# VHH binders against Serine/threonine-protein kinase mug51 (mug51): the designs that were tried, part 11

Target 1, 306 residues: Serine/threonine-protein kinase mug51 (mug51), of Schizosaccharomyces pombe (q9p7q6)
Amino acid sequence: MPALLKINKKKNGQTKIDRLFSKRRKTSLAIEKNHSKASMCTGQSPLNIISYNVPPLIVLRNKTIRNSIEVLVEEMFRDIQMRQQTNVLVAQCPRMIVETQLIGLFQSNYTSVAEELEQSIRTGDIRRLYLNRSDKFCGESCLILRPEFDKLFTYYLCKFKDQEHIYTLIFKLHKLLIENPLPSYTSEELKFNWEERRLLISMGFLILAGTDSYGISLPNLGIFTHILRNSRNDLSNYLKKRPYREVIESSLYNRNVSVACKKKNEAFFGWKFRLCDAIGAGLVDSFMTTCGRAFRLTKKGLEMKF

## First folded at step 26 (VHH; from y4 with H52Y)

Design z4
Fold by ESMFold2, last read:
Structure z4 (fold): chain B 306 residues (1-306), chain A 124 residues (1-124)
Amino acid sequence: as target 1 above (306 residues)
Amino acid sequence: EVQLVESGGGLVQPGGSLTLSCAASGFEFRYYMMAWYRQAPGKKRELVAGIYWEGDTVYMDSVKGRFTISRDNAKNSVYLQMNSLRAEDTAVYYCATDLHGFSDTWYEGWFDLWGQGTLVTVSS
């Protein structure tokens, strides 16, 4: 008898569990497939993913690195509402991109972009910059085109025109960076003494990237990093509040108008700029759905704090 | 009017406490990092504490654990809570920001908006 009881108990328990799992699976799929296209697109149900092969956020006819940066910069403030304070933010914000936005823009084609980028840095047409808050933006750098880079140095020189020691130091730095462009520098390559290097670090032009390795930064990147942090936090917090951590693209663009009405004093980059950044930084994934292009918060995006 | 106005300074005994306030007006306070500097007679002005727009802070070594900087963006104000005061803390305290350059470094030369200062005297 014990054998009979074991067989009945084991068979019934296992079979009931299997039937429950099978019913749960079938019922869940049927419910999802029976949802209307309109309810699928409202975010009430999980999005139906068609493909992870996603068209680019920005269609480029000219795929050179310079044009790619110019087009991304064009998107920086496309959606911002102009008030006196936001006009100042737009005017003073350096025109540059986060380097990984090129990953977001080119995705699977990034390897060909990476080779051209390194060549452009070596010619001095593009400057790789490190952020002074590298502990907040670990593993991230920015790219600035030569004309904008030179414009910023004109500002720095003008600011210290009556302080010959500082003016001369900044002038020498700019000349070095133009005449011998490198991604980073050793102390021998910089040709500044220890006191000069320490002052340049304090001013925000140099970042110590190793025992004898200096990255280049700029001191007035604060507004860029502020808007970048706001843009990342806004997207991440919005997605965290959703049951599935996902959203269709059109809903984001409509949300930006609503957020601008409620938070007129906050500044955010334009949505295409923000989405290239979020993809490139690994904060979201993109995919195609029956409702169009959509985005989902990654594990990194869920866990990041700014 | 674009300005920073410090208050809360005064005479205090060693070991005592003070809270300094800096009220900002004429600009959108939330976009700027804010700093407290101090200058004792005959000495160079030095950074005491700084606070970024998101609330992260920096402190000079001699005040760590004794001073706390904070900000209230709704009141456009930054504060310096000063505890365990010492005679060496005697100075005029200034709040400052880089209004036009949006610097995210603490080099004094970038800061272009300064308050008039508030005197803190730590004495028996």
Scores: ipSAE 0.664, ipTM 0.863, lowest interface PAE 1.1, mean pLDDT 82
Fold by ESMFold2, last read:
Structure z4 (fold): chain B 306 residues (1-306), chain A 124 residues (1-124)
Amino acid sequence: as target 1 above (306 residues)
Amino acid sequence: EVQLVESGGGLVQPGGSLTLSCAASGFEFRYYMMAWYRQAPGKKRELVAGIYWEGDTVYMDSVKGRFTISRDNAKNSVYLQMNSLRAEDTAVYYCATDLHGFSDTWYEGWFDLWGQGTLVTVSS
């Protein structure tokens, strides 16, 4: 993510002045030609870029990492239509975020909160999880809050209540992760023998991250990655078809309504969730225009497929 | 109503071909990864092939290049094309998925929906 931090951290020397001019210009245009501005912002010509210093997609009253994750989770299914037959995916999807969504949310301010995140992981308030299909997601990690993490382990324990060996293994793992929370573990730190570690890997709880380094995963993250993949592909394919690979935020939200009607069997995350992900993963850039916030596909976004 | 039904098993000569099918009903098939397992008499059940919801596949080493797993979401079906069959492929073949847990790993213990199996016998 260093490239995203450099892009977001680099300021044009006129950012403060540009924002003042943007307010003045927008007010003048709104007074005289409101319908003309809406027509101008339909993508018929390249957008008139004011600044690459972009306000957050979600305004946070409380900027703690815990609250940031809670707010992003609130956005996961905000745009869901009641008529869709995606109820099973929504009901069963773990409530968690992609870690790089925090980059998308905080942008140039991310480094100021990164230490708080690492502290929260060390206390066990937040668990860093790695995806079992990391080759598909380029080593991305996810963040889950302690209550949701514990809820999932309650499910796993219940599922294997009649298989004492497996139950005991899962119980010991959960206890270890709570009592000694680390982002990754050596075999000595795990306190499991080699056969137990192999079993935990096959079940999807451990991922080899290197020589004697184990990351933590969960076996049912496939729901999350399924919806994430659909959300990323939908956005990238839409932007690829546009003449300038860019779109105004409001136009994008209108597409979500149309997609929900036409894709009744497909599930997508809510737009603010998706856009924080796309920015954090480097798939789109964001910028301000005379018509409001806009997005455009990056070179990475153009080349990536899931 | 929730079930997996295998078909296509039978007696086939070594070097022959056979296509197994598994019809799913009572759930939204497209959301699930699907697996074929097999069990020879007196042996433990083993993963033969698996297919993720997006179409990526896995195979056990001994069947790579000979077997092909595929899915048809419109027909709620998964298939196993078996070519160049050998006597060691003789087994009951099962279709499976993790209906309630949405597992994204191939550990057999997660899988809670299984078909009744279809027998494949490779013999002259």
Scores: ipSAE 0.671, ipTM 0.869, lowest interface PAE 1.1, mean pLDDT 81

## First folded at step 28 (VHH)

Design za (from z4 with M33Q)
Fold by OpenDDE, fold request of step 29:
Structure za (fold): chain B 306 residues (1-306), chain A 124 residues (1-124)
Amino acid sequence: as target 1 above (306 residues)
Amino acid sequence: EVQLVESGGGLVQPGGSLTLSCAASGFEFRYYQMAWYRQAPGKKRELVAGIYWEGDTVYMDSVKGRFTISRDNAKNSVYLQMNSLRAEDTAVYYCATDLHGFSDTWYEGWFDLWGQGTLVTVSS
């Protein structure tokens, strides 16, 4: 099988991973800058802006990265009345977050937690996953907690229990990831030969992020990305139709999404989860008004093709 | 009943065209990626084409530009339009999906629902 090794060509010698990190830094900086510039470019907002200091969407009792992920995961499908038909999809959806949701959650305080995240990855408590079909999510990564990650691997091992070679390969990978948790791996660090690595890529466990740089992925992340895409598209489309592309938080929650879901039989994430994602991804800005928290579609949000 | 049923196979001359169909039943078709595999006599089964639930497509290199995979969610069907057929395309063609894993990859081992296959013979 010619491994569709989309060799992410090093643009200017930077690995895709490096670009991801660079983009993240830019996004965090862009949030600071966009608060200043977005006010200049968007005509008179119908909403009276009181402050750009917006309280967190989710109040954390414990301001740890782990707890942040746990709470976001709890928000993934909160208050979503889904049709029975979508329940299977939701049930199979990995419990994880988009890494940029932490930016949405912590906003200007994200830098303070970034080091904790890296430490948590190195300790193996949290795993960074790279999305397959990254062309749709341009370098975005996800975060998953160790217990959920291990649960998924148990499923994979069960799936291939009767195929000794594949089972052994998956088992070895899982063991490696437990014993040596890294954000990315060289071929030497993976300790798999070329054929094994190719197979793992084909299976969806590895992604080639650059020359001799491998990221960890999972074969069933498509469900998550699908729901994420839908969630982003729905929010974007909704805001595009609003005056000045703005909405008050309460109005957003009162939106009858159920009707839209019923008509399209699509799944969406919970509102707080979606909003953290949209903010973190730079698709939406948040600000305070006399009527409460409000959101505005950014230029990036307008131009984004999902 | 959960099943995939292939149709459209047959004898065709080199350079000819054929359209394969796969009808799905018993599951929410629109949420699943679909794949066409083929197995030639004495050879391993190989991926021919895949289509994601969103409609994006993947092809093996040897069929690029000649084959087109498409889906109709209203009809719970996936199709494989095969043009410029060659003798090397002779095989049993199978429709497949990953019913339980919801994988977004095309590794054969993930697919747990298969049709019975349809024979395509390209011969002068």
Scores: ipSAE 0.702, ipTM 0.875, lowest interface PAE 0.6, mean pLDDT 85
Fold by OpenDDE, fold request of step 29:
Structure za (fold): chain B 306 residues (1-306), chain A 124 residues (1-124)
Amino acid sequence: as target 1 above (306 residues)
Amino acid sequence: EVQLVESGGGLVQPGGSLTLSCAASGFEFRYYQMAWYRQAPGKKRELVAGIYWEGDTVYMDSVKGRFTISRDNAKNSVYLQMNSLRAEDTAVYYCATDLHGFSDTWYEGWFDLWGQGTLVTVSS
């Protein structure tokens, strides 16, 4: 039985984000308290936090959701030139982002763009995708722009061009998604019979998110999820070894460059992409210090098993 | 050359055990999920077991507890340990991967690289 992804209906997306930030602040404060105790014991002090208002990791000329996604996608591929062997793998990834990266990108200003995102989803300009590996990405979704989405479907159709039934099914699905862009679908809205839905689930196009609730996914996200996981794991592991699980941005950057050079056989996304992901996913907090921007591994980041 | 080569098939008595091996070449094996499929005479090919990048595994219900899929990235190989074999397990077993899509699903149609198969016959 495919693990029913309980997609908790984001009733009030704003509330969840606010809760996330509130929790993060509380967690940060708790960590500060713990660090203060640790510093008393070890003689080391945590980084001096000046502010939790940090400049954006990526400066956007245009603060539209579309542009934000485009820029994040660019950041995803930015460091690929340094890694010849893994470039092929990264290059095969769909041009998409993790939705929470927008949180990482906009941080406290995310609420200002959240509505625009939802509108863009409703218009079909942006598609929300649920990750198939829900066990690893609990409730996380990706965002893909319509043109990229359509390209992928073209690929799928091409792949199954000689299988009329499957081709037709994929074609119908694509058409449905274009004509009726929804974040999730009921069986009635999908207009597929049980067997067809089952097949689409098996193929990775649909995810059962609840009782008669189907999310949209894509079948070829394995490499993306793998690289994402690796990115999270790498950052987490690095921070775990840092004093107070903190790092200054400059140090992290240098480390990233070093890793890119040393781990030639591992595929990683661009460092800003990874940071936005980590922050958005709540694995890492960002704050300002006297030495510039810094990052701290959160409790969630510490406890997360990749 | 990009290929999968299965080995280890043969004749075995009911209750017996076999280990199938699949050697991969021509691609970065560690970055691909691997699957074992089987096709019995007159039946459709079916997924037996799959192993993800991370090592997570999936099994068809009929082989759960009896079969174990594993991988050795250093050897570019995937294995299928088959225990407590039954007559119903008689089939040609195929190793497969998706070279282009990096699918994390197990729909047969995504797999574009297949071995030639190895015959497993379970008979008294």
Scores: ipSAE 0.660, ipTM 0.856, lowest interface PAE 0.6, mean pLDDT 85
Fold by ESMFold2, fold request of step 29:
Structure za (fold): chain B 306 residues (1-306), chain A 124 residues (1-124)
Amino acid sequence: as target 1 above (306 residues)
Amino acid sequence: EVQLVESGGGLVQPGGSLTLSCAASGFEFRYYQMAWYRQAPGKKRELVAGIYWEGDTVYMDSVKGRFTISRDNAKNSVYLQMNSLRAEDTAVYYCATDLHGFSDTWYEGWFDLWGQGTLVTVSS
């Protein structure tokens, strides 16, 4: 597929011979190569893949998991077009990442970092959160840093300040999660009766993951997951429309601006955030080409709908 | 300007049908899940139906198969089609959302924007 289109851009048969002979002349070869390169770089022909070993999307001086999450969070809204309603969405969106974005960020180095992540979860520096809408994000979890997690609980407590039993329940939950951080909890590890656990599930703080296994969630993750779905669908649909389902990185960086102008009531994450997510979720592959870094839709990315 | 306005309530015979409407203004409707709650005299307010921003729906058990919630993001509106009405459906019906918290659960305590309600009376 790669070389075929470059060969077929010109006349068949005798034209192939003419191209071969004209390539023996520096001037003729330069003209032919420039036409093929220009077509390839615009996505009209298959990209010339150099390597699947690509540099990271974000270069980290500090490679700790905490800093990696902070850097990804800084990319969440880097290039958003601000409108009044969009500004409220940005302010209200929890600052967190999809856990698999670390796969997209570290790629071949991820396995050496995964142990640090699990230790950070057990110290309570990072909280693993599960999504209430598991039918849309099956098997996916999110990571939030302690300061943002605590800020959200301040909001929840303020909202119920005049309802003492609800306030006390949320307060006790927050202290439990800080003082005994675990990836999930059994009913024995939770100090709540059955009715309190049912209430916490209805409020969106607990997800029943098995017979006696509770995952932690938060009630206001819907903003994050909504923008995530928009971001995934936009990238997938864009790549599906391209002849080879691939695109060079430089072509993507203005898309949020262009899409925001055409779809004024929709919000998208910043491109580096989106690309780490797409790689980590297995929706795209990343590789180097003669035109720079590029991405191609995977079979999973072609088949999934969000 | 930020408001929810219900309409379509009234008196209906058992077995009859009504369509409730809720018009939203002053906020970007498409980013919010919407719910219909109801409150019968002397009873606690309860969720009737909810619709996520992408269109997926939930229903309380007693109305499944009889009621249908829908939304029209272009008209900033949510609807409740009520069929096979029973006397027990008599209540004030409220449209609601969590405007400031963006909750994606159906716990009533999160919801901070409510309409004034529309009365549905099912009686012969």
Scores: ipSAE 0.692, ipTM 0.872, lowest interface PAE 0.9, mean pLDDT 81
Fold by ESMFold2, fold request of step 29:
Structure za (fold): chain B 306 residues (1-306), chain A 124 residues (1-124)
Amino acid sequence: as target 1 above (306 residues)
Amino acid sequence: EVQLVESGGGLVQPGGSLTLSCAASGFEFRYYQMAWYRQAPGKKRELVAGIYWEGDTVYMDSVKGRFTISRDNAKNSVYLQMNSLRAEDTAVYYCATDLHGFSDTWYEGWFDLWGQGTLVTVSS
C-alpha cells in the first residue's frame, strides 16, 4: 500500500545511512551486510518489508482444486516426529483440509478458482464437511476428497456390520451423498424420516446449518480439529512472545523438532499446512522482507482464543 | 495393555455422596474424550456425563448440578463426583471412550473401549 511503501523506503534509507556512518572505516561491505542481515533476522529490530506480494507457500504444477487439496494433504504430517502414539494419530487422522486453506494457498488468485470448487462439490469429487463442535472454530468448514470420504464410510460400515438397522442407515446416507451431492440438504432432499435424521445427528453425520438446512459432518473429525487447535495455539503463542509479533519463515521450520515440542507430547501439522491455515483464517499476514518471507500476527490472531 | 478400570462404587444412603474413578492404560489418554455411562437392571445404557479432551463437559439433565465429571491427564484418570444421590441413580457405571474412531459425539455406538463397570447402589 502507498503509506507502507513510503515508510519502507524511509526506513531502509535511514537504516543504511546510520550503518554507513557508524561503519565507514570497514574494509569489506560483505561483512557489514552479513552482520546487519543476521541482526534483522533474529528479531532485534523490526523486519524491513519489501512487498505484500508473496510467492506461494507451495508451488503447484497442477492448479486444479483437487490437486491443491492433495498437495496440502501431503504437507499435513511432513514435519512430524514419529512416536508409536503419534504414528497411530497420523494413521487415524482424516486426510482433509480447512476450506480457507485454499485462500492461504492461492491468496489473491483464490477468486479465480472458487467456482471450480463449487462445481467439484456438486459433482461429488469433493465433500464439504461441517464441524460438530463449530463453536470452537469460527464457522470453519473442511474439504475432503472422494477417495478418503469413501474410505471413512468403509470403516463406519464395518463397525456396524452386525447391526442391520444402523448399517443400512449409514449405507443409505453414503449412497445419497455420492449420487446426489449438494453443499447442504433440506429435509426433503435428504429423504430420511425424522427419527433417522435425529439418529444421524446424534451419530455426528448431520448438523443443523440453518433453518431446514443440514450440513454433512463425520463423527471422527475430532482428531483433525484437535491437531488444528494445537497448531493454531502454538503459532499464536510463539508470535505473541516476540517483540514485533513477527517471524522469518526459516525460523519456524525447526520448531516442530525442538526438544521442547517433543516434551509437550503434542501433535502438530506440518508447517506449510499450518501457514496456509493461519493465512486463510486471518490469523497471520505474510510479506516479503530483506530476510525472506515472514509472518506477523494479525489483530484477529492476537485476540482469538482456541 | 489397553484398558479402562472403574472403581469407587458401593452402597450409599439417599442424599449421600460417592466418587467414581476410571484409570486408563495403554493409550495416550489426553487425546480422547471420556464418558461415564450407566445401566440399571432392565434398562438401556445411558450417558451420564462426558468430558472433552480440553475439559468442556456435558451432563444428562437428571444429574446436572449433582454430578461433576473431571479428568487428570497426569494420572490418566477420569472421575465422577456424585452428590445428592437418589434411588434412581442405582446402576452399574461404566467408563468409555472411542479409542479407534476418535469420535467427537456422544452416541454410545461409537465407543469401542469400555471398563468392566462399578456398581453404585443407593438404598435406604
Scores: ipSAE 0.664, ipTM 0.863, lowest interface PAE 1.0, mean pLDDT 81

Design za (from z4 with M33Q)
Fold by OpenDDE, look of step 28:
Structure za (fold): chain B 306 residues (1-306), chain A 124 residues (1-124)
Amino acid sequence: as target 1 above (306 residues)
Amino acid sequence: EVQLVESGGGLVQPGGSLTLSCAASGFEFRYYQMAWYRQAPGKKRELVAGIYWEGDTVYMDSVKGRFTISRDNAKNSVYLQMNSLRAEDTAVYYCATDLHGFSDTWYEGWFDLWGQGTLVTVSS
């Protein structure tokens, strides 16, 4: 089940997100203590942490959830302008975000925007999509803005314009999603028979999220998933090779620029987009040093299989 | 010109092996998923095997363990190695791709570029 960020039942006054970040801080502190011992042996010292209060990676002028998604989407390929060779992938990649990138963006302030996100989903301004490649990817919840979502459906309808049955089915689905925007649907809520649902699953529009629970997906999200996986793998592999598995932001940026120029056959997201994803997914922690913002690979990041 | 050209079909005895090839041209082959479909006489076309542009593969159940799909991006080619062929494998085999590029599914309707097909006949 893609971790539906179930809204934070406040257990003991702390949101789930607060607990997550608290746990991350504890982990980071534990790592720091271990590094202090290791530095005595190897002559290398870890980065000096001055604060865990890290400024946002992206400064938002408008603090709405919609604007946050828009800005993140703009960051998807900002740094890739140099790779003419990946233009096809960039052009065909849906413009959406991983939901956890909002956690990466807002960090401890995520709770304040979580309610707004839910409302935006319920009003249909934002669509939640589920990416599930069962064998190699744990699945992700993604967010796409309504205009982009509708644009994609227009494409699907055009593609099947000469197939009345399929066209009608896709049209009906699109209409349903517009009229009744939900994060997931029961069979009753979908108002499709078993054969229709099966067909929609085969086409990639629906995924089974549980017993009589269907998530919405899209048939052509594979490129996004691949780029996301590559992005995570690349960052993880890089950090694994770094002393103490940490890097300052400036060094990471320079490295990303270098990789973008050298690797002809790999598609990557923009560095801010990638960092928001990595932080939100819990693969890296961010902290402040005397040299600026820095990142450290977490245990989760180390163990994650992509 | 954007096209797919299949080759390698022919007559083979039951239990025999055959390798099909599909040469792609006119598009950035390395970024596209490729599929082999087949259509037997009087039957609907069906997916045989697919390979994602990332390299992951899918197979229909009846060919699992017998058929192997692979790709060579340097040659802009996709292959279907068929072993332990059976009479029921007799069909016209088609190479296909989705030029829109990035479907996670193998629904036939997503594929918009097809080869002309190559006939495979398995007979004693």
Scores: ipSAE 0.678, ipTM 0.849, lowest interface PAE 0.7, mean pLDDT 85
Fold by ESMFold2, fold request of step 29:
Structure za (fold): chain B 306 residues (1-306), chain A 124 residues (1-124)
Amino acid sequence: as target 1 above (306 residues)
Amino acid sequence: EVQLVESGGGLVQPGGSLTLSCAASGFEFRYYQMAWYRQAPGKKRELVAGIYWEGDTVYMDSVKGRFTISRDNAKNSVYLQMNSLRAEDTAVYYCATDLHGFSDTWYEGWFDLWGQGTLVTVSS
């Protein structure tokens, strides 16, 4: 090693410290200037957070739970390109919401409306449904309004019109659920013998939720859960690839068009529906920035596989 | 034309292997769960294996570890790989789905689209 190298080694050690401080200051100023001019609102740098107090994703003039579900249902397919294949899917998907979307919609104010929800369930205006694939949606339930619920039962009855035993069973179930609406049922609250309950479980109408507790489900919720899973995976994967796992709202809306072109025949819910779901399920946080509302993947959202 | 068409059945020795195929046409295959059922002579039709649209699977106990169900959404096809075949596996094998109801349970009564079946005979 030459004498210059030894001096430079010691000088490099000292200048490394000074270079780090100098580089830190100059790089910090360059980064701030570049972020202020070139990369602000593009998602290439940390967003400048103004507040975690975020306006609602959907402004509700009527804050009743029934109207909140109706408005969320209006958002289910708002952003669909109406491709031939997705038109059939849209027509057949049950109009319902994930219950925790109400948390995403009301956020801090959800507690103030939770009592109204439980009362609406007990009047039968809203039905709480549990998912047959509980291993994929553990602890999640859905909400469906009475008219859509009744429409689905009309379909089930029509399907079995020539099988009196099955038809009568479905008819009796529907009548019980309308006349004695409960969030869940014990065996004594149900009007079915053990054989009938087993059949209703196999058909997808009843789910054991505890020792003597039956939740209500429907056999055709799979189309809803498939689109839900696609929607969650798309958002999660997109955010995982970003260096800060965050995005402004407007960038998400523009992505919907790009994803539809690249993933033909894939179906996704509309963005406001998806974002209420992601917030309510704890998969993202929301906050305000100088560029508008933004979202960041949570630890739960990073670790969950849908 | 909306249909399911099974193929790949035949005569196989005990311990042998066979692959069944089911080709779907006329509908958006990727959004449907698919099932293989079988019916032995004089017996009721029974679920053999099922596959959800995302690829998760279910199997009857007697075939678990021996049979594998899979799907290929690009080819609109579902497959049943049958290994270590036994005489009790002799049956007509059907693929099925709930075309009109989008059911996500395995109750046979929901399923309204069925193939014509393919015969599998396990005999020496």
Scores: ipSAE 0.688, ipTM 0.869, lowest interface PAE 0.9, mean pLDDT 81

